# Ledger of designs, part 32: VHH binders against c4kar8

Target 1, 263 residues: c4kar8
Amino acid sequence: MAELSTPSPASPAPLDGGRGDELEKFTLRGARQILQLLQDLITHRGLITAHTGGGHSFMTAVLKVDEERGRVVLDPSPDPQANRRALAAPRLTCVTQLDGIRIQFPLVGLGEGQDKGRPALFAPLPAEMLRLQRREFYRLQVPLAHELSCLLKAEDLARKPVEVSARVIDIGAGGVAVVVPTGAAEFVIGGTLPACRLALPDGEPIELDLEVRNLNRQTQRNGTEQLRVGLRFAALPRAADTRIQRYIFKTERALNAKARGGL

## First folded at step 20 (VHH)

Design gc10
Fold by ESMFold2, fold request of step 21:
Structure gc10 (fold): chain B 263 residues (1-263), chain A 125 residues (1-125)
Amino acid sequence: as target 1 above (263 residues)
Amino acid sequence: EVQLVESGGGLVQPGGSLRLSCAASGFTFSEHDMAWYRQAPGKGRELVAGIDSGGYTRYADSVKGRFTISRDNAKNTLYLQMNSLRPEDTAVYYCAAQKTFEGVTYYGPSEYDYWGQGTLVTVSS
């Protein structure tokens, strides 16, 4: 009889490639480190989601690592169309988790082969592998009751200074997302907003520099137009980081307790 | 020094047969996956047939049922029996070797470490 437990949950979607400098400190580039991590995936029989672009993906696994030739050997999809898309793709973005740690790596130059008579896929070893703890990718959805806000020091459409009080909708170790009315200020991706103030429920607001990372327009059910602004913390003091992590931890635990008690 | 030396090529009429041989030296033959590739004028090299160190074989669709790949590890020799030859089979045929890794064969000409000089097969008239 089989002794194996149920497989791990499906891996999340790939992280945004535009966050490359934020993720560099979590990126493995050493050949021995990469080989060991790939071997760990083999040992734990980790299921990998391989993204081929255009919203397509397939499930795979690392079967073998050929150190001498520098190749990783992958399990093909049972769906021939998925395999054809993978072979045609200029790169695959592989995403998986190992014991709660998120792993992401690119593969380029995918080819076909065989493993003891069975079809297989292969690629050169990745040049890098991203390894993230939950803290590094988790974003808390902020409860409306907390009324978290961030005072943004931005410019209006006429390039004049303006202060905008923005509601915080999510928060993580690396930044916040906020909403503002359309036209409240002009935001430019890559722009820096110095000396903004983040208001947490405990203590004085935190003064911090923010960088605009993304912008999305949203239309509410009543037709009102708002702008979602993704903001990165530029240089976060240790005390501020501690306060943010404490807030996230306590809020998440409180939300989980309410969900369980409401069963 | 690794050597792969093909022989057995020549001119043959359509419907005829040829047997190609590839004599190998300078490496452990039984630990290599072997293949025949061919190249027609103005085209890239394409797979004809492969045989791994464990005896698993594969064939291009265009030759399946007509060609048979085999190997003799005692003689360090790779063979290709070519039956029911067609003018489309006209090409230079190359022997190629790839070191085996735990039963894995990597497909594609760039994955083969050693190549012979080729032997010309012409099917005409």
Scores: ipSAE 0.715, ipTM 0.868, lowest interface PAE 0.6, mean pLDDT 87
Fold by ESMFold2, fold request of step 21:
Structure gc10 (fold): chain B 263 residues (1-263), chain A 125 residues (1-125)
Amino acid sequence: as target 1 above (263 residues)
Amino acid sequence: EVQLVESGGGLVQPGGSLRLSCAASGFTFSEHDMAWYRQAPGKGRELVAGIDSGGYTRYADSVKGRFTISRDNAKNTLYLQMNSLRPEDTAVYYCAAQKTFEGVTYYGPSEYDYWGQGTLVTVSS
């Protein structure tokens, strides 16, 4: 009824297409992969929020996938108005979550049908499906108060060894981003920095190998330049991974609790 | 070769009746969902009635209570009994077939794989 006709504050919203370059890595475009993922949604009875535009959505599910004809069959809304909006929409953006994995896919050319005498909706198979694991791309913005640092074992302009203490600005399961003064060392995209030391708030620093993934120059308020260096963990021992994940989890919970209580 | 051949069309007075037949060949009739569509001059094809492989029927609102769709799988034949005919029923009537997928019928003329040549029904005094 009203719940089916109006988005709730907790309804999953589609990810913005303007982040397409960032999301392309997680986009499935192979027909076999798409069929398998749709079948997984059927098997696990995944509930899907289908967005029709204008802030409207309805709940649905994938009932069947017709591989030969290339069709996906959907459960219609009990609200006739929602079904009319869906059939009139130029595209339907479907969003769901399966075992902590966010799944998003477009459907175009929605039509009506039946399934053993019951109303059904259908569409051609989607041309793409987005599958996101939060931990794969999540990056905690490190609070300044934590003063996390990473000792980088790099080379200077003359290719001589130097150690640079860099402030960690964000950290995720796959790496860190740091800032250093411009000219403190030479960093090359694809280069490896062995035996660097990541200092977390408790315990001994973690020794780890880093690979340079990106470089961005930044200008500070006083006009001086610093370099943002994106670093990937090249190989992360289980104990180090556990400590990093614990830091991220604890810090995120603390930040979220502060945000919830701050009305 | 797949064929759908309609018959039974003709000129009939308002209030009269006609029975259309569609003889099918070249495919397994019992594995297909069948429909009658019609097309009046200057209009697109519109659904009249459908019957799926399991016997479930559906009708356009404009023909409910007047038309009856049926099928005979032993004769590979689709039927449309048309009673209480009106001038608005004047059209070319087409038989259409769609291969059944697990009890699902996809609506819309673009979803039908096979079409007959049509039979003209004219309702006039």
Scores: ipSAE 0.708, ipTM 0.864, lowest interface PAE 0.7, mean pLDDT 87
Fold by OpenDDE, look of step 20:
Structure gc10 (fold): chain B 263 residues (1-263), chain A 125 residues (1-125)
Amino acid sequence: as target 1 above (263 residues)
Amino acid sequence: EVQLVESGGGLVQPGGSLRLSCAASGFTFSEHDMAWYRQAPGKGRELVAGIDSGGYTRYADSVKGRFTISRDNAKNTLYLQMNSLRPEDTAVYYCAAQKTFEGVTYYGPSEYDYWGQGTLVTVSS
């Protein structure tokens, strides 16, 4: 009877320092934002995995936030050894999720405290908190059958205003990728396309401003050259965001159901 | 002006007893967590005992069962009853105060707002 050694859950690889610029967009450094996020963790009783290094971790929670002293109070581990490791660690890496968003923050300078006579841990408030909105990175590949389109207001080579109907190939909370015929318009990375119209299946087109983020020429299997344009939502109204999220969710659910052999 | 004034230190034989007092003034004593710290020659300042505003206590393992921390809010005074004293208890004993936060006490010298000047306790045969 070969004891199947359950593979030890791989310690989440330290976020490789090389994607530093992209991570900055998701890093909260404002004191007010940090406090609010910690308060949200308290309110939701979010479980936190605290990594002490060396492959060791323990479960904790934020119990209280002392804004005046600049302290966060944590629930200690029921394992005294884990607490000793935490106190000895030069840094804790705390990982949690709130509303499906991964949150990561460092704590430095842990100390021992008490909360109404119960053992507690505390640390200075984190200097930064990383909120990785998976949703912002997730791009739904739009089924061809949905025929999502975006009317782009762009300029041609002569700087004459042109409207280009572009097929949406992927969509996320942060933007869309579209394909346009080569030469249909001139796109400049970093340029804004104002008052574009995204057509979703569930209603009227959404008017929005789009920022050009990337341009890629693609040759189709049929030999036709197309331009793939990556577009960011510059200012998305809340109502529009909700509609986009709803579409993504519904589509994903449908795709998953189909993949599971559901009709 | 905030003041913490320790008293009751002195020379005592091993196995003897002392009672330290700390008179507090210049702040709302009842709204502060109090502690005794000690510093032996050549050593760092270490927690001896703490008592929060709610009366919850904490002791260092080295003094558990021998020392008792108490407070009298009416007198703005913190006490440390020290029994069965040992040579290793020889140190300057400091009274410390920190403002209470929602029943949380932060242990560590840097977490206290106010300190006394200390009183010397010498345990020697």
Scores: ipSAE 0.855, ipTM 0.939, lowest interface PAE 0.4, mean pLDDT 90
Fold by OpenDDE, fold request of step 21:
Structure gc10 (fold): chain B 263 residues (1-263), chain A 125 residues (1-125)
Amino acid sequence: as target 1 above (263 residues)
Amino acid sequence: EVQLVESGGGLVQPGGSLRLSCAASGFTFSEHDMAWYRQAPGKGRELVAGIDSGGYTRYADSVKGRFTISRDNAKNTLYLQMNSLRPEDTAVYYCAAQKTFEGVTYYGPSEYDYWGQGTLVTVSS
């Protein structure tokens, strides 16, 4: 029985200098641009996943940006151990999403601070920030046990409105991939599916607009044909983005814990 | 010219008390976060206590309950009351200042704008 080594959740690839020419066009290096993007993260109160290495991460947020001193202030983890790991890490890889765009940036030289009497973390401003507009979003493979679903409002071949309950197979900051029965609805690449409902385990379904980005017919092992539909979040409310990020983080953490034999 | 001048150091027996003072000049004291650092022989500088411009304090775990940091903005003076002194508290104590930023204090020696020359505290029987 070959122990299927569950691939360790791929730590976001370090923004190491070996990133091919293709990533450079998405990399911000201007001081003003970086400051603006960090300020936008503050304004949108976006949750940030901070990776400390070794498969460890914690949720944080940018609290303040000190342009004069060249510092970014972060919300510490409620877990003291996570904070210790962060401070000991040679590099922190921060991953977040803003307006459906994946943002990744490194922080080096973390220190302890205080914000109005509350513990804080800080680091020098990042030298670069990566904004990935395209599908290069990390996609979490949704565990079957979670039974994530998305109610799709689509049309059939006769252009009659139909609702299709689709199983979510992967989810990322930018969208979801779902599986639907063949013939359940007609999908057009580039088409918008309005007022769909994404069901997450943590509460009420999220209403959102989805854009069809890809269609792939898949044959299951049992010979059944299914249609895999790649969907982009067309307009994601801030609160919805936060919930999605939280779900992804929580699920990844659980999967990693299981992989380590902790569950 | 910016100056931080520490005083009050000396020799004290274990269990004794000292009060350090730091007189600040050449900058707006009330707009700076202040801290005491110490450096023992052969060791790096470590935070002892900090007090921001809003009066919020932070202490190293090793001195909690024994040391008290305070400031008098009218006198441009920082204080450190040290009680129940231990041999491990033997060090040169430095006063440090950083410009306040929206209630944020950055800890670490490299984050401070101004430093005093230090005062020696020796705890010995």
Scores: ipSAE 0.859, ipTM 0.949, lowest interface PAE 0.4, mean pLDDT 90

Design gc10
Fold by ESMFold2, fold request of step 21:
Structure gc10 (fold): chain B 263 residues (1-263), chain A 125 residues (1-125)
Amino acid sequence: as target 1 above (263 residues)
Amino acid sequence: EVQLVESGGGLVQPGGSLRLSCAASGFTFSEHDMAWYRQAPGKGRELVAGIDSGGYTRYADSVKGRFTISRDNAKNTLYLQMNSLRPEDTAVYYCAAQKTFEGVTYYGPSEYDYWGQGTLVTVSS
């Protein structure tokens, strides 16, 4: 018998550790803050995705926090194999999202126990917890009608300066994704593109430095190939950040109004 | 001062029975989850049986149906009735206590706060 593919609820994926420098400011390391956040997860009955590695995960919840012993108690999976993988894993990466807040934390040293005769899992309290508001991880899909573009100051294959006007396809607090024709410039993951210009609908373009984070080839319906370039804001002045956040907020509100049948 | 004192160990023939006792003092016995662990020479401590403050019991697979753990909160005493003893049951048996936290018991010998000195059980012809 064939099993139908059922889409899972939107589950937060772990954030890559390679972005640790920019995420450090959102990382809680104080014992009181960690205990309070774990207690908030209990109160909100937050479902947590626990990633065990190798592409495996299971759903869990924080049941209790033992402050004196320094333990967090977790709901085990109904799948015994998932529990065995969790107990064997060197680390669980726990991820959840409630009310626009993304929470991620590691657990190491997972053990078995019981809670009033029912099976339970436990671990030492995490040493850190990542807590992000929606604006800090959200990426707005830019409407084509806005014609947002970013002028990239890059190099061609011969290492000569070239300017490439790239269409912005998504934008968030930390960066943009753009598309360019394949071969328009040489991009190196980790490379810096100084003095690029991001054009927003209102006001003059924003001058900013960009760092290349990822590159993906895509083929358009007419057969032309384009390169999707993920770019991080390397140094973002506060005024520029404010303009970007304002654009994201206004555009999202407008898109939501249209989805409700409004404007 | 917390004390756990085991007694009742000894030499017994295969198929025989022993009853171990653990006298507890220095803590509120009814607020602790209790366990028997055993350690054969050259091996780590392994669970034999546990009983939480609410009376829920658990047993290692190797002793199920042969051993019975019990507690008497009025006497602050933990018991292990060992029947149908086998040579592989030969070990030093330890009483252990873990403070109860909201009905939670953490498994594993490193999670127990108090240990007795042990009582030797030898099963031999």
Scores: ipSAE 0.673, ipTM 0.856, lowest interface PAE 0.8, mean pLDDT 87
Fold by OpenDDE, fold request of step 21:
Structure gc10 (fold): chain B 263 residues (1-263), chain A 125 residues (1-125)
Amino acid sequence: as target 1 above (263 residues)
Amino acid sequence: EVQLVESGGGLVQPGGSLRLSCAASGFTFSEHDMAWYRQAPGKGRELVAGIDSGGYTRYADSVKGRFTISRDNAKNTLYLQMNSLRPEDTAVYYCAAQKTFEGVTYYGPSEYDYWGQGTLVTVSS
């Protein structure tokens, strides 16, 4: 009986502070909305990854929602140890997908229950649920081996045009994050970088306009300072979008296959 | 007024038997999940046994095979048959009720809507 080590989904990267306002737009706090979303999860039998902390998780599902008592009922793990961890955890982070939308919500105060004679878990209804549309928020971490790059057409401090070859560290349908040497160019949040070139492994570079959305200075382990630049695709042709999506999909599949020991 | 009244507690020797009863009034007994909890001196309140409205039961590991929970809906009464009693079973035993929800029972003292005053069971030589 091969222990299907469910690949520990990468701990959701702490939502960087600048995402706070954007995250609020996607956070459901209304009781009715939360109930509806939980009901949708029941209807679709959506599998939920419940994170208990310390890199541990188990698969669960919402079985029932008790609006009157304000409880959500969950399917317990077949692993008694996982259930013990869940019950001992101060907080569960539940992650699932519905219709390509990532859903994340916390559960606090887990208890043991029974559903028609079967063991169950329960918790108070979540106070909030985050609904992230994949298209907008999913970012693939680009493998270093792929060496994706973006040629940025920017300006220096003297407003002279400069071209900077930037390494792409993550990519999504809505944009890329790149790293550049500190001082390579001057970036302004909200500024547009026209006629940049994104290099994908599958063909010629894609010409596109980029909008600077975020700037973050990072110090590497070696003490070198780099600038992380978050860029939004300002104008993306349909053909380019298709290529980007294809690359993301192909790369994800490869990474997942590797994680499963298939490569 | 909702009432749960426990009876049947008392002093018993190790290896002896007792039968506890809980008379319920003021609510629809058949629509509630019932449980016995106990609290020993200096300890927290712990689940002994539960029985839902569908008749499904749950027991604490410490009492499995020795205790039997049952209910009579016609009499609005919950029972706990306790056999092979041990000194560690000494506690105040409480009857508890929670409204049934689609066959789900929530365990934990905070999940019950109604509680009795308790009956003392002492197991001593």
Scores: ipSAE 0.868, ipTM 0.948, lowest interface PAE 0.4, mean pLDDT 90

